# Designs tried in a protein design chat: VH-VL binders against q8is19r433to663. Part 38

Target 1, 231 residues: q8is19r433to663
Amino acid sequence: GSNIIAQQITIIDNEMLMAIPPSQFLHKSFSKESKSPQFHDMVSKFNEWARWTSSEILSKEKLVERVVTLSFFIDLAKSCVELGNYNAANAIVGGLNHSSISRLKLTWERLSTKVTQDYDRLLSLFDLSMNYKNYRDEIKSTKAKIIPYLGLFPKDLIAIEEGNDNFTNNNLINTEKFRLLYQTIKKIQSYQQPLFTFKTSEPIKQYLKNISNGLSEEKDFHSISHKLEPR
Below, E stands for the ipSAE of ESMFold2; O stands for the ipSAE of OpenDDE; V2 stands for 0.75 times the mean of E and O plus 0.25 times the DockQ between their complexes.

## First folded at step 19 (VH-VL; framework fv_cixutumumab)

Design k60 (at its last look DockQ between E and O 0.03; V2 from the best seeds 0.00; counts 0 for: pae E 8.3 > 2, placed apart)
Fold by OpenDDE, look of step 19:
Structure k60 (fold): chain C 231 residues (1-231), chain A 118 residues (1-118), chain B 108 residues (1-108)
Amino acid sequence: as target 1 above (231 residues)
Amino acid sequence: EVQLVQSGAEVKKPGSSVKVSCKASGYTFSFYAISWVRQAPGQGLEWMGGINPIFGTANYAQKFQGRVTITADKSTSTAYMELSSLRSEDTAVYYCARDFRYFYMDVWGKGTTVTVSS
Amino acid sequence: SSELTQDPAVSVALGQTVRITCQGDSLRSYYATWYQQKPGQAPILVIYGENNRPSGIPDRFSGSSSGNTASLTITGAQAEDEADYYCNSRDSRGNHVVFGGGTKLTVL
């Protein structure tokens, strides 16, 4: 169990989510860091969670420690999902699915059946097929406060922006396009609400906010992985 | 080889303070927390607190809050536990242990005996 | 809940199976970790997670969990298994470490 960590991760992610002005989703502002610093902060944190996941696993020279760590992050992702933090969960899953991690056969083979099943469920949830259909279906039915996978919003917005003309064939404003954009942004805003289920643990929160201080660089991941478990 | 080497036995008077050191080797010091666990004679294990060396953030058991200070020096890969206002009840063997974050303690020091007597 | 409870003492005959159980609310959310301690020695990690053994720990040691309980099982107890066994987990929030009271295992 990693509830407390998941909780604090969720607090961090939610704070970042709430800090994103809606304007950063307009006019593809999210495509430029200078025009969407808060959005990019959250994206950066997403990547950091993923990097954290991979780095921590790769930092374990002993097989047993790797197995434990791998199991931990699987559980952490699960806990995040349970808390409605799909953003962090997907980030962790991303780290777990990194090629440097997925190739660690000795490590994965030692996972318990339950943990493996949990991982499979996570993979299913965040399956890319049909444009994240399973995830979308999951969040569609969710009524509780969640932190959605942020990465889909830019994709969806771009799809609307580029998939629709600003004007109709008769040279009228394409109100449908703007309606879709508006609805998407409103949906984002609906997620930008405070958490009421748990409280901040400042020491853990601060640790997690600065988690990158001890991480390996992604460029070294494969080298480390091969060193840990040679071909 | 992963090792935790603790400082030697201490004999202290009531009301004084003791500082025990734990030098870690054989692994990346900052990737693990160091937990401190004590054991009074004939008693069970009691967690006192722990520190994550990366940021020096320490957590303490409520029982020892305000009386124990746990620190870590990354440059020397050494953790410290200082216990103040010592009482006879503080007589125990004090262990440091490598603590995987919120999971397990897989490497233990040999313990430091602290005796508090008038 | 920040308490873990375990029987203070159990006995097992040589070659027989014994189960040491730990109970606490935190075990619903967190794995139990088991430590073996012999007189005059530091504790040794024997089981972590659901059923993971560190290197060097005999396969006769196994772990299991159910609800708010966790168990350490020694299948085919040996004389050298006589020791104190402690379960450990986290508190309800997950920040603090909590130990059970320990179980003294006597091998007959």
Scores: ipSAE 0.134, ipTM 0.650, lowest interface PAE 2.6, mean pLDDT 93
Fold by ESMFold2, look of step 19:
Structure k60 (fold): chain C 231 residues (1-231), chain A 118 residues (1-118), chain B 108 residues (1-108)
Amino acid sequence: as target 1 above (231 residues)
Amino acid sequence: EVQLVQSGAEVKKPGSSVKVSCKASGYTFSFYAISWVRQAPGQGLEWMGGINPIFGTANYAQKFQGRVTITADKSTSTAYMELSSLRSEDTAVYYCARDFRYFYMDVWGKGTTVTVSS
Amino acid sequence: SSELTQDPAVSVALGQTVRITCQGDSLRSYYATWYQQKPGQAPILVIYGENNRPSGIPDRFSGSSSGNTASLTITGAQAEDEADYYCNSRDSRGNHVVFGGGTKLTVL
């Protein structure tokens, strides 16, 4: 079921999160892979989760199989949120929201009302409006173990760097800028905690770590989508 | 401080319904599930179901399928459990608990005693 | 349904070590969580994951698992440890919570 897969995805994501040293968030190091290899490993896996989602749905030529697969990934994203893995959940939602998937009218129309409502709520949670307000409200002020959406930290750190001078009007070090940077780094570190809630399934974990093997490339998604459901 | 405050004791007749409330405070309500666990006199703990407020859909134990409705109101940080078609064997203490993703319940309410008798 | 099996009662002499076991097929995939309950009180969490103790739980409490069996171990049992102990976990499908039947621990 989707719960066991979500657990293994969460183990994989947490291992990558814990491997990122704080130096990779300093001096915009995250913009260069050579200066931030662990950060980029996790970003790469995020993109892989999204591509996996789209590719699996597009691989199902029969409508019934495609509906089952679409329903599975919605349930998988929901399970990830319930486990506190917002990073993987957002990746899967991104794959579901890909233009080649969202256009599959016949497939989407066959979803149950419950699954459709679950998807609508996932879209609302990860909505970009007002700087991810819904997501930020969701995770704000909790000390519970979660895996946050990693991609927002570079955005926040760039905003602090670009919005603040290194020196004040009196040519003193701008301690407020460095306090803001420090608080953001400490927030990231607060999420870097061991995961003790469920057991590893090594066969499933290995499958998920190698999931890129045999997936369709994104450049081919449009062509495949139109063959499945011509407009 | 994290607290779960439950509504008071209820005395009900067979065939009626009961609705128990659980008001949460001291944490972000939507980050945890709320689970409902009952305990009949002299008996063990029995999970009835739970709800994650972000999705608004409940997860029910098979035994209670069709008789229990679990809801949450994010604006008041309150979860509700309604059990219908009450029978004398439904006499129990009903607990709500803050549940980390259905793995462990780290904060419990004090319980609500529901008595079903003629 | 009870998919988790616990012995209904165990005894331990004061200061000695006791194990309370919990058995079920779902424990191959999910750790057991352990709760202590004294009469007239709500349960409290004592062990989650393999061997994590919440703040305030004495270090004489520990957890372990192997195959389809989980154990709660109390070393140096004290009079205050006399209580009912419940394991819980996910069911075989992984989406429902199940409790064991409970074990009454008597400290002699």
Scores: ipSAE 0.021, ipTM 0.609, lowest interface PAE 8.3, mean pLDDT 87
ESMFold2 (binder alone), look of step 19: mean pLDDT 93; pTM 0.951

Design k61 (at its last look DockQ between E and O 0.03; V2 from the best seeds 0.00; counts 0 for: pae E 2.2 > 2, placed apart)
Fold by ESMFold2, look of step 19:
Structure k61 (fold): chain C 231 residues (1-231), chain A 118 residues (1-118), chain B 108 residues (1-108)
Amino acid sequence: as target 1 above (231 residues)
Amino acid sequence: EVQLVQSGAEVKKPGSSVKVSCKASGYTFSHYAISWVRQAPGQGLEWMGGINPIFGTANYAQKFQGRVTITADKSTSTAYMELSSLRSEDTAVYYCARDFRYFYMDVWGKGTTVTVSS
Amino acid sequence: SSELTQDPAVSVALGQTVRITCQGDSLRSYYATWYQQKPGQAPILVIYSENNRPSGIPDRFSGSSSGNTASLTITGAQAEDEADYYCNSRDSRGNHVVFGGGTKLTVL
């Protein structure tokens, strides 16, 4: 089931999160892969979770199988959120919201009311409106271990770097800028903690680490989607 | 301070229902599940089910499937457990507990005694 | 449940070491958690995730596991350690929470 797979995804994501040294967030290092390899490994896996989601749904030629697969990935994203893995959940939602998937009207209309409601809540949680307000509200002030959506930290750090000078108008060090940077990096580090919950299933973990092998390429998604559900 | 405050003791007749409340405070309600655990006199702990408030997803032990309903109200940070078709063997103390994603229960309510007698 | 098995009772002399065990197939995939319960009180968490102690639990309490068996060890048992001890984990499918039957610890 989706619980066991969500657990193993969360182990993989947390290993990558734990491996990112703070230097990869300094001086916009995250903009260059050579200066931020662990950060980019996690971004790459995020994109892989999204592509996996879309590719698996599109691989199901029979409508019944496609509905089951769509339902599974919605439940998987939900399970990830319930484990505190917002990074993988957002990736899976991105795959579900891909234009090649969202257009599959025959498939989407066959979902149960419960699954449809769960998907609508997932979309709302990761809505980009108001700088991801719903997501930020959900995770603010938590002391519980989570894996946050990684892509938001570069946006926040760039905003601090570009919105504040290093020196004040009277040529003193702008301590407020450095306080903001420090607080953001401390927040990232606060998420870099062990899970304390479940054990690795090595066969499932290895499958998930290698899911890119054999996936359809994104360039082909639209044509496959139209063959499955014309118009 | 994290607290779980349960509703008071109940005396019920066989065939009726009971609804126990559990009000949480001192933490972000949606970040933990609430589990319900009962204990009959002289017996061990028995997990009945729980709820994750983020999606309102209830999770029921097979033994109680069809008789128990677990809900949560995020606006009041309160979970509820309703047990229907009561029998004398349902006489027990009913605990709610803050459950970290169904892996461990780190804060417990004081329990609600439910007595079912004819 | 039958999925987690504990001995019903164990005794230890004051100041000595005791081990309370919990057996179940699901312990190969999930950690055991341990609770202490004194008469008339709610349980309290003693050990989670194999060997982690919550704040306020003395370091004489420790946990371990091997295969399908988890153990709670109390080193230098004290009179206040007399209680019922429950292990809990997930069931074999990983969907539901299960408790062992409990072990009554008597400190002599």
Scores: ipSAE 0.564, ipTM 0.825, lowest interface PAE 2.2, mean pLDDT 90
Fold by OpenDDE, look of step 19:
Structure k61 (fold): chain C 231 residues (1-231), chain A 118 residues (1-118), chain B 108 residues (1-108)
Amino acid sequence: as target 1 above (231 residues)
Amino acid sequence: EVQLVQSGAEVKKPGSSVKVSCKASGYTFSHYAISWVRQAPGQGLEWMGGINPIFGTANYAQKFQGRVTITADKSTSTAYMELSSLRSEDTAVYYCARDFRYFYMDVWGKGTTVTVSS
Amino acid sequence: SSELTQDPAVSVALGQTVRITCQGDSLRSYYATWYQQKPGQAPILVIYSENNRPSGIPDRFSGSSSGNTASLTITGAQAEDEADYYCNSRDSRGNHVVFGGGTKLTVL
């Protein structure tokens, strides 16, 4: 079930998160793959979750199966959120929001009301408006272990780096800038904690780690989508 | 057409083992799990476990943990369910079903009757 | 709790509406799946994801949920609808599949 998947996805994501040295968040190291391989591994996995989401839906030639698959990933995203894995949840939502998927009107129309509502909630949570305000508010209030949406850290760090000079007008070190950077990195580190809530299922984990096997390439998504549901 | 063809009826003695096969066709075998569900005479459906064929990841109901083994052969698109230490209570119709990652079972085999009697 | 409970038997007159209810804690987190089974036959999926019908399933079949309950509704019961109906979901942990005890529907 989605919970099993969500659970193992969470384990995978958390392992990747924990594997990122704090140094990869310094000096915009995350902007270069060679300087931040672990960070980019996790980003790659994020994209993989998204691609996986879209690909699986598109792989269902039959409408009914497609609807079920769509429902599944909505549930998976929900389950991920419930597990505190906002990273994977957002990845899945990204896959669901892909233009090749969103255009599948026949498929979306067949969703149950509840599933649709769940999806709407997910969209609301990961709404981009006001710099992901809803998401930020959600995680701010959360005291439990979570896996945050990784994509915001580079954005936040870049904002600090580029929004503040290294030196003040008096040629003094801008301690506030570095304080902000430090606080942000510390926050990241605070999320880098092990999971104690569920156990690894190695076979499932390995399955999920290799989930990209057999996925369609993104370049083919629209073509496939149009084939499934012509204009 | 998606089909699951199961092996024939079995008559077994208590303490023995039975292995039921389920051959899948009409779809990509590795894209779906296979669940095994049994039904004793006059009783309800009981999930025994399932397998994801792609890596052979099997999940079992706690009741059958240690006594049931579910396997899959991708080369033949066949799933197997082996139940050991058979008891009279194991007399049932055993179904395999195509299971979308344990989300739903949309295609079922016709069932295999297993009779355990002394 | 990993249990799903449903009434063992219900009856409905031809052309009338009947609701079969399934109850369990897991239903708070997971959608119910419904299967129809006629004597001597394998189960058939009739409702998934609360209210989705597979191809070939008449539109008189519908699903709903509330709290820890899920319901299968047959609006305008037909004679051929006489069967056993099973709800299915996941256990409380979401790791295993669980079935309700089944409901025998008699069409009068």
Scores: ipSAE 0.386, ipTM 0.723, lowest interface PAE 2.1, mean pLDDT 94
ESMFold2 (binder alone), look of step 19: mean pLDDT 93; pTM 0.951

Design k62 (at its last look DockQ between E and O 0.01; V2 from the best seeds 0.00; counts 0 for: pae E 9.5 > 2, placed apart)
Fold by OpenDDE, look of step 19:
Parts: C-alpha cells; structure tokens; sequence
Structure k62 (fold): chain C 231 residues (1-231), chain A 118 residues (1-118), chain B 108 residues (1-108)
C-alpha cells in the first residue's frame, strides 16, 4: 500500500531534514553545494522522488499497468500529505506534472473519478499562485510535525537577504532584517524533530534509499513517453 | 585548509575547573557546529556536547549537564569547553571537532590532554 | 535507548574483507557515522550518512545498515587499516550524540 511507502519516505526525508545544519541557511550558503552539502542532499532526494515518479510510470509499457502506477503515485502523494510530508508530496506531484507524463492522455483518461479528484486537490495544494499560498496556508494551520517543502526556504531567505540592506539609511544595523532571518531559520529548526509516529521497515527504506538505481534519465523521458503513446 | 587548533595540555587538581579552547580556521566559523569529545586513557570516545556558533545554542550530554559549559566566540572563531568540579575520572584527551548538526564530525583538533591528579 | 554497541575486537587477514557492526535502537532512525582512530592520533571520519566517504578515504571502505544495526566494511584490508573504529549516531530522541564502544581491528 501507498501508506507504508509514504511512511518510509517520510522517515527518509525527515532524517535528511534533521541533518541540515541551520547554518547552511545563512549567507545564502544553500546556493553552493560545498557550503551546504546536507541541504543539497535533501534537494537531490527531492529530485529523485520526482524522477522516480515519472520513471516508474514510463516504465509501464501496458496501458493498464501504467494507469495503476499513475494511480499509485497519486495515492502516494496524498498519503505523504496526510503524514505531513509536503516535501515528498510536492516532489511526486512534480513528477506527475512532468511534460512526459502529462501528455499521456490515454493513461490519464482511464483514472477513476476519485483518483482524478485527488490529483486535482494535490495540484491545488501545491499551486504556485500567490507564492504557494495554498501550501503556506496549509502548513500555517498545522500544529503537528511536518516536513515542509524544502524549496521555499531558499526563496524566502533570499527574499529577506536581498530585499533588505544590512544597514539602514541612518547607517545603523538593520535589526529587522536579521530578525526576519532569525525567525525563518528558527522556523526551519522547529521542523527538525523526530517523528516517533511509525516504525521503520528496513527493506522498504533501503529500497527507497537506493531508488536511483534503475531509473530512467530525464533526458529520455519524452522519447519513452512518445513511444508509449505516440502523438 | 580547515584546521582546529586546541589549547595546550592542562594539569589540574580535583575540584578545580579547566577551560579548553578550540580555534577554527579555513572556513566560516558560524556555518558549522563544534562538538567536544573526550577520551580517557585506553577508553573509547565520549561526546560531551556541542555548540552552534550562529546562535550560541549549546547541547550537552546528560552525563555532563551542569558541569560542562560550551561557548563560542564568533569574533575570534574560537570555541571553549569548560569542565568544573574535576575528578580523576576526567583525566582524558579532549577533542574539538567540526560538526554537521551533530550527525558527523569531519575535522578534528589534535586534542588537549587534561590530567586531574592530587 | 541511546546506547550503541560494538564488538571490542575483530581481526582480518591482509586483502580480506571485514565487517564491523554497530547496534542500537537509534540506528533505526538515524544514519551511522564511522571514525577511524590510530594510536596517538585524533579520530578520522571514514563514513557518514551510512555509505558516504569523505575525500581521501579509500573506496575499500563502505557502510551499510540493517534494522537497528550499521556496518562498516573494509573490502581488501590493508595493513594501514589496523586501528580502532567507532560508530556514532544520534540518540533515540535526536538531541544527543552517542558513540559506540569502539572496535579494535587487527590486520594479520
């Protein structure tokens, strides 16, 4: 089931999140891998989840199997959201929204109404409009442990860093800028907590850790997609 | 080159305090935590605590809670470990190490020998 | 529990493979880190995040995990690999760092 997989994904993501020193969010350290290796590890994993999603769907030559796989990943994303793992959920959604996947009309048309609706809800949740307003609203109201979408942290921090001078017009330290930076980092730290909600399944966890093995390269996605469903 | 240079050997009496310094260079001091690890003669490694220089947040092993104080001076890129109420059992080599959020330590100082004897 | 346990000593013949195992509940939730220490020297990081090697560490060193265990494997042991090896992880709560008791590796 998707729930079990989602749990192990969440374990993995949470471990990686917890491994990121808050210092890697300072001085735009996240913009350079050598200065933020843990952050980039998690980013790489995010990309891997997305790539995994697309690759698995594209690996199904038979339409029926492809539909089942597509449905699975939609359910998986939903399960991740339910577990508070918005990072993995968004990664999966990214894989689903890849042009090589979205063009698979025969596959998408065969989805059940329920699954289609679930996907629409996911799209709504991770809508880019108004700077991820729906997502931000969702996590703002959540009091439980979550794994936030990692990609927004650099954006928010850059906005603070570049949108504010270090000094005011009066040649004083811009304390507000640093307050905002501090609050943002503190918020990140608040997410870096253990889960303690479900057990590790080592076989599944190990599989997911090594999930890059056997994945198609993104450069081949469109070619494969066209082969599966021409035109 | 990333380096952690520790203060020299110390000989202390029981009941006294020792403060060991660790000067960091070759990297941005505030981008890494500093952990302190000690090793008694013929024994294993023991984590004492660490500090995130950016906010000065220190974490301590329960065993040393209340007896150890870890600080950091960003202006000098130096971390300090002070251990009070010294006992003979505190005789050890004390290491500072650059720490990634207390997951792994990739650069170590050469260690500071602290001897507690009457 | 925040305890990590290791065998106190293991031996391996030159060119052979040896596995050093670390066990603890925290390893179910956190990656293991491995350090090498030779007499009179500070520890050296050899494996982090289960199976990542820092620059300068030979590829004969590898890491793995299973359940509540983590393992350091040396494939093709060399004489210079004779040392003490320590595993490290967070405690179960994720607030503290813990070391295993160390394993003395003898290369025969």
Amino acid sequence: as target 1 above (231 residues)
Amino acid sequence: EVQLVQSGAEVKKPGSSVKVSCKASGYTFSHYAISWVRQAPGQGLEWMGGINPIFGTANYAQKFQGRVTITADKSTSTAYMELSSLRSEDTAVYYCARDFRYFYMDVWGKGTTVTVSS
Amino acid sequence: SSELTQDPAVSVALGQTVRITCQGDSLRSYYATWYQQKPGQAPILVIYYENNRPSGIPDRFSGSSSGNTASLTITGAQAEDEADYYCNSRDSRGNHVVFGGGTKLTVL
Scores: ipSAE 0.025, ipTM 0.546, lowest interface PAE 6.2, mean pLDDT 92
Fold by ESMFold2, look of step 19:
Structure k62 (fold): chain C 231 residues (1-231), chain A 118 residues (1-118), chain B 108 residues (1-108)
Amino acid sequence: as target 1 above (231 residues)
Amino acid sequence: EVQLVQSGAEVKKPGSSVKVSCKASGYTFSHYAISWVRQAPGQGLEWMGGINPIFGTANYAQKFQGRVTITADKSTSTAYMELSSLRSEDTAVYYCARDFRYFYMDVWGKGTTVTVSS
Amino acid sequence: SSELTQDPAVSVALGQTVRITCQGDSLRSYYATWYQQKPGQAPILVIYYENNRPSGIPDRFSGSSSGNTASLTITGAQAEDEADYYCNSRDSRGNHVVFGGGTKLTVL
């Protein structure tokens, strides 16, 4: 079921998170893959989770199968949140919220009330409004192991770099800027903890590592979506 | 610091319902599930179900499907368990526990004794 | 419960080592958790995630697993270790919590 898949997704995401050295967050290194290969591996996998979600739903020509698949991915995102994997959950929600998926009215209308409510709560959690306020409130001050949405750290680090000069008005080193950068990096490192919660299922893990090998390309999503539900 | 405070003991007649409350403090309520575990006199621990407050939906043990309702009120950091159609076999201590994603229960309430007798 | 089995009782002499076992197919996929319960009290978490002890649990308590079997080991058993011990995990489908039937530990 969706809980076992979510566990293996979480193992994969945590392995990538633990592999990122702190230097990849310095000096905007994350803007170039050659300076931040491990960071970019995790970003690439985030995009694969999203693309996988959309492609699987669009692959189902029969309405009944498409509804089952849509329901499965909503449950999968919910399971990821319950496991503390906000990174994969946000990716899956992004795939569900893709315009080619959200327009499938015949499919969405056939979801159970419970699954529809679950999706609405997931949308609210990852809503971009107020700089991800709901998400930031959710993870604030937790001591439990989580996998955070990695994409917010570059935004926060850019704000610190561009909002602060390297030198004070008296030409001394601006130690407050470097303290803020250090604290942000230490926060990232605080999430880089071993995952002891789940045992690996190697067959499922290998499938998930290679999910992109046969998926429809995003450029084709709109065309496929209109063939499935023309209005 | 972390504390779960349960409602007081109850004596009920067969066929009635009981609703037990569990008020959480000292942690962020939505970051953990609340599980309900009962223990009949001289018997072992039996998981009844739980709730993850983020989604507001309950997860029920098969034995209790249709008789138990578990809810949570995030504004008061309180979980509730309601057991209906009570029988004498439902006489037990009912515990709530803070549960990390249904893997382990690290903080327990003191228990609520429910006695069902005619 | 029906998916996790424990021996009903085990005895150990003061200062000796004892193992309490828990068997179930779900333990191949999910770690066991262990609880101690003394008469008239709520259970207390003793071991989680294989061999992690919460704060306040003595280092004489440890956990292990192999295949479908998990074990709680108490080295140098003390009189205060006399209690009921429950293992806990997920069911075989991974969506429900299950408890073993409990093991009464007697310290002689």
Scores: ipSAE 0.006, ipTM 0.552, lowest interface PAE 9.5, mean pLDDT 87
ESMFold2 (binder alone), look of step 19: mean pLDDT 93; pTM 0.950

